# Ledger of designs, part 28: VHH binders against UV-B-induced protein At3g17800, chloroplastic

Target 1, 346 residues: UV-B-induced protein At3g17800, chloroplastic, of Arabidopsis thaliana (Mouse-ear cress) (q9lvj0)
Amino acid sequence: ASSASNDASSGSSPKPIAPLQLQSPAGQFLSQILVSHPHLVPAAVEQQLEQLQTDRDSQGQNKDSASVPGTDIVLYRRIAELKENERRRTLEEILYALVVQKFMEANVSLVPSVSPSSDPSGRVDTWPTKVEKLERLHSPEMYEMIHNHLALILGSRMGDLNSVAQISKLRVGQVYAASVMYGYFLKRVDQRFQLEKTMKILPGGSDESKTSVEQAEGTATYQAAVSSHPEVGAFAGGVSAKGFGSEIKPSRLRSYVMSFDAETLQRYATIRSREAVGIIEKHTEALFGKPEIVITPEGTVDSSKDEQIKISFGGMKRLVLEAVTFGSFLWDVESHVDARYHFVLN
Below, E stands for the ipSAE of ESMFold2; O stands for the ipSAE of OpenDDE; V2 stands for 0.75 times the mean of E and O plus 0.25 times the DockQ between their complexes.

## First folded at step 13 (VHH; framework vhh_7d4b_2)

Design q5 (from p6 with T33D; at its last look DockQ between E and O 0.23; V2 from the best seeds 0.33)
Fold by OpenDDE, look of step 13:
Structure q5 (fold): chain B 346 residues (1-346), chain A 121 residues (1-121)
Amino acid sequence: as target 1 above (346 residues)
Amino acid sequence: QVQLVESGGGVVQPGRSLRLSCAASGFTFSEYDMGWYRQAPGKQRELVASISYSGGRTNYADSVKGRFTISRDNSKNTMYLQMNSLKPEDTAVYYCATVYRSPYLKDMDHWGQGTQVTVSS
């Protein structure tokens, strides 16, 4: 009697495609399609958006029913709020699924949730550090801006990608989230820039030559617009922004951004939808966890309970580039969905 | 477009009171936690007070606790900051902002243009 040792092949649970698990019925459905038939996600999304529209329209018709007795008005309002929250959640997850689908189309795997590493070095960056695929997803002008963003974050360590740093997990998450928002901003600006370029309506015609625009004052305003994200500059250990001035390559897109008035700049720097903000939050939380951070009475984040992680500069570069790319895709999918299901409050 | 417009700032003597207002538009105001921030010259921006979307929860910086009161009227899309017993140290630009719940987005709130508050003798 030959005892067939059933080698229970420990079926390695398929690595999740994305760190955020979608919970809504629509989100779960889309998650399944992302795994099985990612090319069908756009069509599936159209169907889900039609359903959302139908639901929204049905709710609107019930509001006009003046005949609800006063006691039931509170209940009806609460039900309406719950339904609206559910629709919002569904919409967030639709947007997320579309962002994930764009990464899949680009053949870029998302970084998994950051967990304590079994690596003897304690490094958490077990993900591939190759970034070439991410870099190619952007216009040359946008890539220049992304490069400058990386230079601000990594500083003098951009050349030493194998070096490992011990960094606050919270701080890394903040830099990631900020970079997502920056990607969102850059994509929005770049789309306009590319359009105007194509139309040959860019302010300040073909003279490539002479704008030796004195580097000094423009860094302050762009830093002010980006410095609305002060956390990005703080990553490189208090190195005065004055020292990084030499490595910032002048970019056409930078000059274009600098031509914006303050109102336009603020408008472009603002995330348009609550759903987009919600995705950024939830995705970042899925990657880095929910920090047990208490806001001190002084309005500062008590980082005393913050976890320190070890990460290579290459790993950080990968995170930042993913984040920027995520933000850029988020802009695209938000615009795509808004054209079909109007949810962006103009 | 999200718009936050602060008003009610000015120059006052120590011990006086001011009431700031923030008019919100371009989003569902009643669904967002809101807050007041301030930035003094040469200092970092700090949270002064926050209020939950329903108005049921409020938080204050220790430096303003017992002196400042944050409130909101969701029917008017307006948030208020009652500032009593003002001190020279309260001199700053005050900003109305959406308060994101995520610590990762703490500094990425939507901000108004700010209103100047100056407390001087």
Scores: ipSAE 0.227, ipTM 0.599, lowest interface PAE 1.0, mean pLDDT 81
Fold by ESMFold2, look of step 13:
Structure q5 (fold): chain B 346 residues (1-346), chain A 121 residues (1-121)
Amino acid sequence: as target 1 above (346 residues)
Amino acid sequence: QVQLVESGGGVVQPGRSLRLSCAASGFTFSEYDMGWYRQAPGKQRELVASISYSGGRTNYADSVKGRFTISRDNSKNTMYLQMNSLKPEDTAVYYCATVYRSPYLKDMDHWGQGTQVTVSS
């Protein structure tokens, strides 16, 4: 395990494999294996999950003894919470390592922390803007939903990817986090859709509700988080006329989502575990920083420390596609780990 | 659907007590840290008290420390705020909330509708 650079890249810090640096013993261990022996990551993860299960089984035995007369109940609650916080951090970092592994297997490098660069334009997006690998990682049905999401964010500028905008770093981070949550949702729904297609052997035989309008509102609610930002609205463009090539393609997955009742849509649109939410939070903060913000008396966000950045529309597209892919992988990883070490309670 | 419903507000004389309740539904309450916030007219919304998911850790604003006590009962999905020795400065709308400190997740923040507490002679 090399701890220092001796040559050409030594003028800058070594490029991390992911923007979030893992702090737990398990996370640091997995980070080393991701770099040195990536083929061993699944086995290393199983070992860490076995340790977590052993620790949880021991906590169950300790909790049985915690009700013994004379025990300080406040102390036991505090100790139990500390142990649970350690378990949650460890589990979050295992999940994150598995998501990073999925990006490595797909031969896609995660974007580094967003910061000013020496690029002549002053753009933060020094990473490659070619996105075909990211686009190919999703089912055709899921990709059509992702394309609609991109069209909402980028608007008419989708054809002008070299154009550069100056935009709030905070708002880019909000779009990124919303796109991660959208990718999680899309994968969850796509997985159900593909299963139902296989079992029914029918292109359109899915069960549908007469209340499809309410289901459309549920989907629009999650899209509204992306479109509520002024910079994103500017990307979408306000053109009222349509051209022959400006068609937004409907998809089977969109129709399937519209068939959900409001309760089902709400349930599918939520992140199932606190650990997954923590990953989204920490990953987004690693990319865009932790801004200091205050909610005004009117209930709006006031960020006097909000940093402006320059980013091309191609760079923005790359961020959004990565975010959706991250969310999709997070769903798979969460489900995989939950099957082996139960932690999802919602 | 996540729902947070406050109750127990009202009009009271200085020096008296009130107990606020927050009934939670639509999520696994025992996994989430919770807080009480308040907003007086023309003032910023401020955190009054917070409690960790298990109840093992609590935090209080200096203005209420020693007078207010936050607690939770995870078996009933309910959080409480016991407000003793109330002062006119405690007059505000009180909100129950799950609030992520990250602005990137603000759409995941959940707030109750608020309950009015008025302390006047």
Scores: ipSAE 0.508, ipTM 0.747, lowest interface PAE 1.2, mean pLDDT 78
ESMFold2 (binder alone), look of step 13: mean pLDDT 84; pTM 0.853

Design q6 (from p6 with L105F; at its last look DockQ between E and O 0.47; V2 from the best seeds 0.54)
Fold by OpenDDE, look of step 13:
Structure q6 (fold): chain B 346 residues (1-346), chain A 121 residues (1-121)
Amino acid sequence: as target 1 above (346 residues)
Amino acid sequence: QVQLVESGGGVVQPGRSLRLSCAASGFTFSEYTMGWYRQAPGKQRELVASISYSGGRTNYADSVKGRFTISRDNSKNTMYLQMNSLKPEDTAVYYCATVYRSPYFKDMDHWGQGTQVTVSS
């Protein structure tokens, strides 16, 4: 009796392509296509957007026709609200799928959900720390800005990527989300900058020479405009802007941003759609979790029960660059989808 | 549209109790950390209490700690503030607010119209 050792091949469940699991019917469909036929995602998205449009149009017609008796108005409104929420969710997931597809096209794997590591060191950054592929996705001018952003976050530790820090998981998530927003902002600005550059209509003409960038105190205002979360500024450990002055390289894009008026700057710093905001939140939550938070009397997040994680500066750099790239792609896909399914409220 | 409607305010004597309610609509209530704020005449608005999205965590201002209890019923889209042992210093307009949907990103705070609480002899 030959005991056939059933080598139960522990089928390693395929690593998820992205940390956020899509739940809508459209999102689930797109998730399957992302795995099996990623090149078909754009076509699939167009089909889903057409369906959304049809649904939206049908709902609009019902609003006009419904001599709904007064008692049913509340119910009809509630149903309409639910349908709108469903469409919004679907649209969010479509945007996410397109962002994921862009990472796939770039041959960049997204960082998985941050979990306690089995590593004896307790390090959570088990993902590859190579960032060259991410860096190449951006224009030179945008990359300079990203570099400066990294310098602000990592400070003097940019040269010591192997060193490990113990950091609040919540804070890391906040930095990530802020970096996504910054990427979104930078992409908007960079697109305009590149267009104006091509058209030779940039403010200040061709004189490459003499602008002694007086170290204008403007770094604080830019940080304030990008930091939708006041606590993200605290991650840099109160490092006085004076100490970082030596590593911030003057960039053409920075000068261009500085030429914006306050209203324009605010507009560019604002995420246009609720769906895009929802994606940033849900993606960040998928990475770092959704902790039970409360607010202190001072109006800050109570981080007293926050989990501490160990992460290398290289791991952090990877997260930040991914986040910025995610934001930049989010701008692109939002614009793409909006051209087909008008949802951005200008 | 996000709506927050406060109720339960009134005039009470010191040492009495009130229960405020905040009815929420137009958003996914269960996803938001919520809070009660108050503003006394001539003073800045201050946080009274906050409650996490699930209700599993709460925080209180020191001035109300042990006297006030914040709670929520996500099935009813309603948040409550039980106010016990009321003091004249508790006299204020009390506001219900959305605080955070996510700890990682602060989008927009929404406020109710407020309800007046007056504690007087």
Scores: ipSAE 0.655, ipTM 0.857, lowest interface PAE 0.6, mean pLDDT 85
Fold by ESMFold2, look of step 13:
Structure q6 (fold): chain B 346 residues (1-346), chain A 121 residues (1-121)
Amino acid sequence: as target 1 above (346 residues)
Amino acid sequence: QVQLVESGGGVVQPGRSLRLSCAASGFTFSEYTMGWYRQAPGKQRELVASISYSGGRTNYADSVKGRFTISRDNSKNTMYLQMNSLKPEDTAVYYCATVYRSPYFKDMDHWGQGTQVTVSS
C-alpha cells in the first residue's frame, strides 16, 4: 500500500480541564487546544479575535443597509441583537479559555464542580492543598489584602484548617463569586498602585503617608520609652533592629484604596465588561450549581436547591484563594483582549 | 441598553380579567429572575409575583394568590401576568422588573415604565 498514515494525535483527556464547559464553536476549539497544545492557545485566540472583529464589522455594514427606506427595521434590529449576543457569548468563552490558560501556566488546577466525595467524611474538598502556588501569584501588597480577606471569611478558624463545617452550598458560592470580584478589584487597584509606586507618585495617598509616618514615629516613641527600662529595653533592643524595618507599612495598599473617594471606589469595584460578569456567573454556576430562585413579597430569597455541604476550613481557604486568583487573572485577560478587540464600555 | 416595556393595562369592571405583558430587550432575558410589582396612589411599590429564570418556580403576594398567574416565554423575551377576578384594590400602576441575574450576587435592578390598571364600576 503506502507508508502508514498514523494518528499522531489521539486520546484527548477525558477529564474536564475546568468546571465550565464551553459551547460556542470558538470555545470548543479553544478547549481542544487547551488540552492538546496549550502553548498554542494565545495564537488560537488571536485568530478567533480576528474572526470576531470581521463578524462585528460585517454586522455594522448590514445595519447601515437596513437603515435604507423600505427595509424592515424591526426585524433587522432583533436579528442584530441576537447576533451581538452570540458574539458576546463567544468573547466570554475566549476570555475564560485565557483565564484557564493562566492557571495552567501557573501549574494550578482549577477545582472541579463541588459535590460530596467518597471520602468517609463526605466533605467536598478532596482537591490538592497547593495554596503556596496560588499565594505566589500576587504582589506582596496584594497578598496582604488577600490575607485580610481570608481572615474576614474564616475568622478564628484561619488557624484551625482541619475543622469541617456544614454550610449552605449557595452561601459558599456567594463567597466564591464575591472573592472573584474582590480579586478583580484588587488587581485593578494594585496595578495602579505599583505603577505610581515605581514613579513615586501616589495620588490621594499623601495624607495617609504622612499619618503613617506619624504612626511610625509614635511607635518609635513607644519603643524609646520601653528601651529606657533596662529589663524591657534588652528585649526591645533585640527586636527593634529588625521589627521596624519588617512591619513599617503592612497595609500600604489598603491605605491607597482608602484614599479614594466613594465615586472612585464604586467605579473600581464595578466589573468593566458584561462579558467578565457573565464568566463569573457561569464559572460559579458550574462549580456550585444554578438553583431556581425567586423572591418573596417580604423581600427574602427562596431557593429550590439550597443544599448543605461539608467542607474543611482548609478547603474553604483553597476555594477563596482560587477565586481571588481567578478575578486577578480575569482583570489581566480582559485588559489584554480589550487592547486587541475593543469591547469594554464601562 | 436594558429595556422593559409593559403593556395590556386599562380600565375594567370588577370581576373581569386583564393580561399584562413585559417585553424585554438589551439583555439575556432567560438568565433573569423577574418580578411584577405594583404601586397604588400614595403607597409604596409592592411585589405581586416573581418567577425564576426558567419559569420553574413562582411566588405570589397573598392578596393575589389564586387569581393572578405569572408566566414567561424565554423564546420571545416576554413575561406575562394573567389577572383574573380583578378587584378595586388591584388598581395600581404595574411594573415589570429584573430581580436577579445570578443566584450568587445581585446587580442593579431595572424597571419598566409601568402600565395603569384601574378596576372600577
Scores: ipSAE 0.484, ipTM 0.814, lowest interface PAE 1.2, mean pLDDT 78
ESMFold2 (binder alone), look of step 13: mean pLDDT 83; pTM 0.835

## First folded at step 14 (VHH; framework vhh_7d4b_2)

Design r1 (from m6 with K106E; at its last look DockQ between E and O 0.01; V2 from the best seeds 0.00; counts 0 for: pae O 14.6 > 2, placed apart)
Fold by OpenDDE, look of step 14:
Structure r1 (fold): chain B 346 residues (1-346), chain A 121 residues (1-121)
Amino acid sequence: as target 1 above (346 residues)
Amino acid sequence: QVQLVESGGGVVQPGRSLRLSCAASGFEFSEYTMGWYRQAPGKQRELVASISYSGGRTNYADSVKGRFTISRDNSKNTMYLQMNSLKPEDTAVYYCATVYRSPYLEDMDHWGQGTQVTVSS
């Protein structure tokens, strides 16, 4: 009697393609397509956008006809608000699905939700640290800016990717979110830059000659776009802001950004849609969890619940590059969807 | 790990030619801008020549323009520097360097160990 050992194949639940689980009917549908037929996601999105448009148009028509008695107006408004919220949620998830699809097209796996690792080292960065695929997704000019951004975050540790740091999970999440926003900004600027370069509108666009652009100390404006989160500089333990002697490499794209007036810079640094902001928040929360910000009665942030994580600098580099890339893709998909559904508030 | 290994250096008489090679490994060679730098004794390191990742763009220092030719074979992960009409002033340690798709070529991410080129009568 040969005891057939039932190797209970522990059905390893297929690793999620992305950390954020989509909940709307459209989002769930798109999630399934992402797994089974990722190449059909754009077409599926088009159909969902058409449905959203139809729904939006139908609500607009009902606003004008509502001889609704006064008591029913409140209910009607509430229903309208709920429907609008649902549409917004659907739209957010459509944007997310498109971003995920772009990562899939690039054959880049998204970092999973950060969880306590079973690794004896306690490291949370169990994901691959290879970043070459991510780097290739950007223009050379954009990559230079990304490199500088990494240098600001990792500091002197850019060369020591195997070293492990213990850092606040909240802080890592903040750096990630900031990097997404920076990626969004960079993509927007880079698209304009590339266009103007192609049109030969940029002064000096022909000869890669050494225009000695004088070192205008424009460290301040780049820091302003990134420095909305002052805590990014503190990732490298205790190293005074003075020690970031990593000379920000002059780049054409940097010079181009520095040529912007304050209004233009602000415009480019602002995320255009609420949906895009929502996606950044939800994605970051899916990765790092919801920050339990306890505000003390005295109005101070109680950081006592801040979880410390161990992460390699290579792991951090991977996160930052993913974040920047996510932001870049978010700009692209937002623009793509806006061209079809017109949801961006100018 | 990114590795750059220079070869082809040596001692030559003025007017002679040398061909330097840089063998690259540990990265996607076809995506990186490559360049040659040199450092003479008591002088700062200077850019000699650079070549874009595709090989479509080359840049030369004025001191070597018309005499040196930079090239690359992406199928072999190798960059070359053909040095013709060598002068004593070309005596230096020559370094292979690389940067990812950077158009500015001035800031290389990785360096080789260098190869000595000596031009003497």
Scores: ipSAE 0.000, ipTM 0.211, lowest interface PAE 14.6, mean pLDDT 81
Fold by ESMFold2, look of step 14:
Structure r1 (fold): chain B 346 residues (1-346), chain A 121 residues (1-121)
Amino acid sequence: as target 1 above (346 residues)
Amino acid sequence: QVQLVESGGGVVQPGRSLRLSCAASGFEFSEYTMGWYRQAPGKQRELVASISYSGGRTNYADSVKGRFTISRDNSKNTMYLQMNSLKPEDTAVYYCATVYRSPYLEDMDHWGQGTQVTVSS
């Protein structure tokens, strides 16, 4: 084990900016720019995307050679598959570099790989528990959904962030990956919601003075006050005795999401590109490892080799908020890159 | 395009051996937990063995434990099932399949076409 601690991934840089190390030539180049001149990453990405476009255009011009019969057909198809996989890997790393840059611009450091701790408490979470920067990166409506997500994960201990849990490292990684996918979904639906809200608010022409920030907040406040009509207030008075009903605030984004039919909801919950799925996998594996998994004949995961870790609920909250933010950034980055180098399936 | 191609099936007498192969292409084979399944006439398909992405872990159904050995060669993108001491009850169509791609994401169900194994005197 101590001999394995000297692997190249551990010694690739003195202070890695992200847990996943990029291996493609484009990824290694972008990693250097991320460290030295992070504000130049967008320009470097544009150069890399232009190269990918040129390579794709060149490959399209040479496809007629693949019609040659015989064993060469199988070889040419394998070579084309390898080149397509390399383009996909390069694109994944470009997307990842852009997500990392968005974290750097927000002054939020990604947590490092989760490893056995030398900390006296035995906890793996040495990162700060203050998360206000992460929470401020999202619209108020999206934040309410994120808060509900945290409540489902942390349960009654959402208020006791110093408590420590012993939990499967695999399970934490699964929660992390699911939270990345959830953040991607939330950003996708929130963008639609915000656009529809803005378009509906402005259909009567120039109404800016009446819909200023204070007046827009007043409109939302008045709608909440109308929802607190005596009928609702009387019902809330009866519910407040249990504590749950009186602390629940309405969420407009939740209502918007619940209005979708099942097909629309499933479509919006799906990660659009293989590259985005690949990033989620590789980033999560960089954080939590890639354990060896087998399945029982009953179809369940064989848990005989589970690694257990100690993590505070504050540390878990920080991981989940990072994961949701990562997913939100991934949606934006995927959309931005797709506009310049089309790769997302419609 | 993902392809899983089984081979090595046939008709054998009880007590004999067969070695099944599953050739994989169109995906990163070395990232997947793989499995061998079988379906006898009139029965539901069942998992007989699984093997982790590196080959470092395996799991077997009780009915084949000690007689069957699953293995893989990631350099050749191939999984194997060595079936020793075959019994008439092992008669089935045998399928190779993906089980898990990533420990953190849902698996993708890719199946081969199957190869017939018949054990009869």
Scores: ipSAE 0.508, ipTM 0.796, lowest interface PAE 1.2, mean pLDDT 78
ESMFold2 (binder alone), look of step 14: mean pLDDT 83; pTM 0.843

Design r2 (from m6 with K106Y; at its last look DockQ between E and O 0.01; V2 from the best seeds 0.00; counts 0 for: pae E 15.5 > 2, placed apart)
Fold by ESMFold2, look of step 14:
Structure r2 (fold): chain B 346 residues (1-346), chain A 121 residues (1-121)
Amino acid sequence: as target 1 above (346 residues)
Amino acid sequence: QVQLVESGGGVVQPGRSLRLSCAASGFEFSEYTMGWYRQAPGKQRELVASISYSGGRTNYADSVKGRFTISRDNSKNTMYLQMNSLKPEDTAVYYCATVYRSPYLYDMDHWGQGTQVTVSS
């Protein structure tokens, strides 16, 4: 039930529950509820979405009044633009709050901004390397795809959680963002797969005993389509390539994805909304800082200001699992909100 | 290695007070939500009180509200449970538990060994 305790005994600043600090009135309100009464966040979000809908409906009436003689059309247009921008900012923060709430419901905390810890080694990954909570959040078929993604990133060191590497913070951030996008894609595809599996309309029949020989070309095409992001490939090359091909496990979801034509794959790989893209960018920046790329006078990239961090392979695994889970939740949250407050264009 | 060590348990008469301590080591104490659980003989383990990793939120079971106070001292890596106006129903093994940066207390990451509290005349 409701807490009877106040914060009166604590003089220390509360630690944030997520790395990105929300700035809008709605975002600040939801941030407070996330901490105090997280079970009420869905109801609070419904209230905020109703306010957004009312505000957007008022914009429609203002557009109608702008057609009346004697109305300042330029002023009404400028006001409408400002309110639309305000609604987009607010919506973005509502979506982020809902993703954070899904992590809270799963009893999984988002890692804080990445910085050297008080640990004498300077390792950034003082968070637990135990990842069972994150692994349980996905369908078995989706998890097999996530496992293959991890194998690509970590190489043969998948089972060696205690080894420590020093790596560019920029590159870790790029791997993180790519993993968020991958999780978004996987959830989108997995939803269709699970529905079609339940209705027994999957390509290749319903017989579980059928041995499906995957074409080597088809396998390479799928991995190239979803794993061709340069930053992901660069990280995998920096870790190990020896066990890469032999450790990738085929799955029914991978076969399902390979049945898509190129247009469908491109559509599914695309983040649907500006708000979701903004969340990925801002969340990643909150964790790893803004990229600082210096161009030399010759026009080449100078990475001399690129911060190096120490992270274990277990810590990297935890980050990647969080990232794919974040993307998965972002897809669900985007779809949930779009049904109540339509904003997705495709 | 993560360690949670409870102390302060004992046998006490109804209406008296006890103060439990949970000394923690092997992890970044300030990043963990801490809680006290208890298990009476033949019953399921239940949450008694919790204090968030942020230091700003406390929660209590209805049966102990107003009688028990949870606190933490991050400089000493120690959590406390002040237990006032003890009743025979409070008799149980009390466990210290922790979870990484979660305001929810569904699945705890680590548990202590427990300390016995017995309230009888």
Scores: ipSAE 0.000, ipTM 0.266, lowest interface PAE 15.5, mean pLDDT 76
Fold by OpenDDE, look of step 14:
Structure r2 (fold): chain B 346 residues (1-346), chain A 121 residues (1-121)
Amino acid sequence: as target 1 above (346 residues)
Amino acid sequence: QVQLVESGGGVVQPGRSLRLSCAASGFEFSEYTMGWYRQAPGKQRELVASISYSGGRTNYADSVKGRFTISRDNSKNTMYLQMNSLKPEDTAVYYCATVYRSPYLYDMDHWGQGTQVTVSS
């Protein structure tokens, strides 16, 4: 009687492709396609957008029914609001699925949700620190800007990627979200820059010489674009903005951004759609969690209960580059979907 | 459109209690950290209390600590401020506000029209 040892293969639950779990019917459907047939995601998205359009059009026709008695108007409005929220959620998840699909096409795995590590060192960065694939996804000009962004965040530690720091999980999440927004901004600017470059409309880069004095104002504009959150500046541990000024290499794209007027800069620094903002928030929350935040009498976030994590500078670099890339892809997919469904409020 | 509507204000004697309510609409109320602010005549607006999105965490100004209680019912999209042992110094317009939807991104604050609380003998 040969005892067949049933090696119950502990079916390692397949690692999720992305940290955010999609919940809408459309989102669940797209999640399945992402796993089984990622090349079909664009076609599936087109079908889902057609459905959303049909739903939107049907709701517009019902608004003209003037004859709803007063008591029914409240209920009607509530139902309409719920349907609109559902449609918005579906659209958010469509955008997310497309961003994930772009990472898959690039053969880049997204960082998983940050959890307490079983590693004896207590490090949370269990993901690969190789970033070359992410770096190659960007134009040379955009990459220069990304490098400068990394230098601002990591400072003198850019050369010591194996060193580990203890940092607030909330702060890391803030840096991540800010970096997504910066990636969105950079992609938008870079796209315009590349077009103008191709059209030879760019004001002639002839005078290399006047490099010296305008460096100080450029840092302020960059800080304004990145500092959508006042607390992100605190991550660069008290290093006076004066010390980083010397290592910021002049880039053509930086000079181009500096040529923008304040209104144009603000426009480019603003996320166009609520859905895109929602995706940034939900994705960041999926990575870092959603802590219970309260405000102090001074109007600041009470950080007294913040979780501290251990992360290598290499792990942080990977997070920032992923975030910037995520933002870049978000611009692309938002534009793609808007051309088909027209959801961006100008 | 985001709407915040305060109610429950009035004129009371010192030592009495009031309960303020803030009805929220036009946004995902359960996702937001919320707060109560007050502004007395000739003074700056000040935070009275804040409550996290789930209601699991609260914070208070020192001047109201132990007397005021902030709470929320996410199923009703309503936030409350129970005010006990009221003092003349509590006389102000009280405002309901959104604070944060996400701790990772800055969001614009939305404010109600306010409700008057007057504590007088």
Scores: ipSAE 0.706, ipTM 0.878, lowest interface PAE 0.5, mean pLDDT 86
ESMFold2 (binder alone), look of step 14: mean pLDDT 83; pTM 0.845

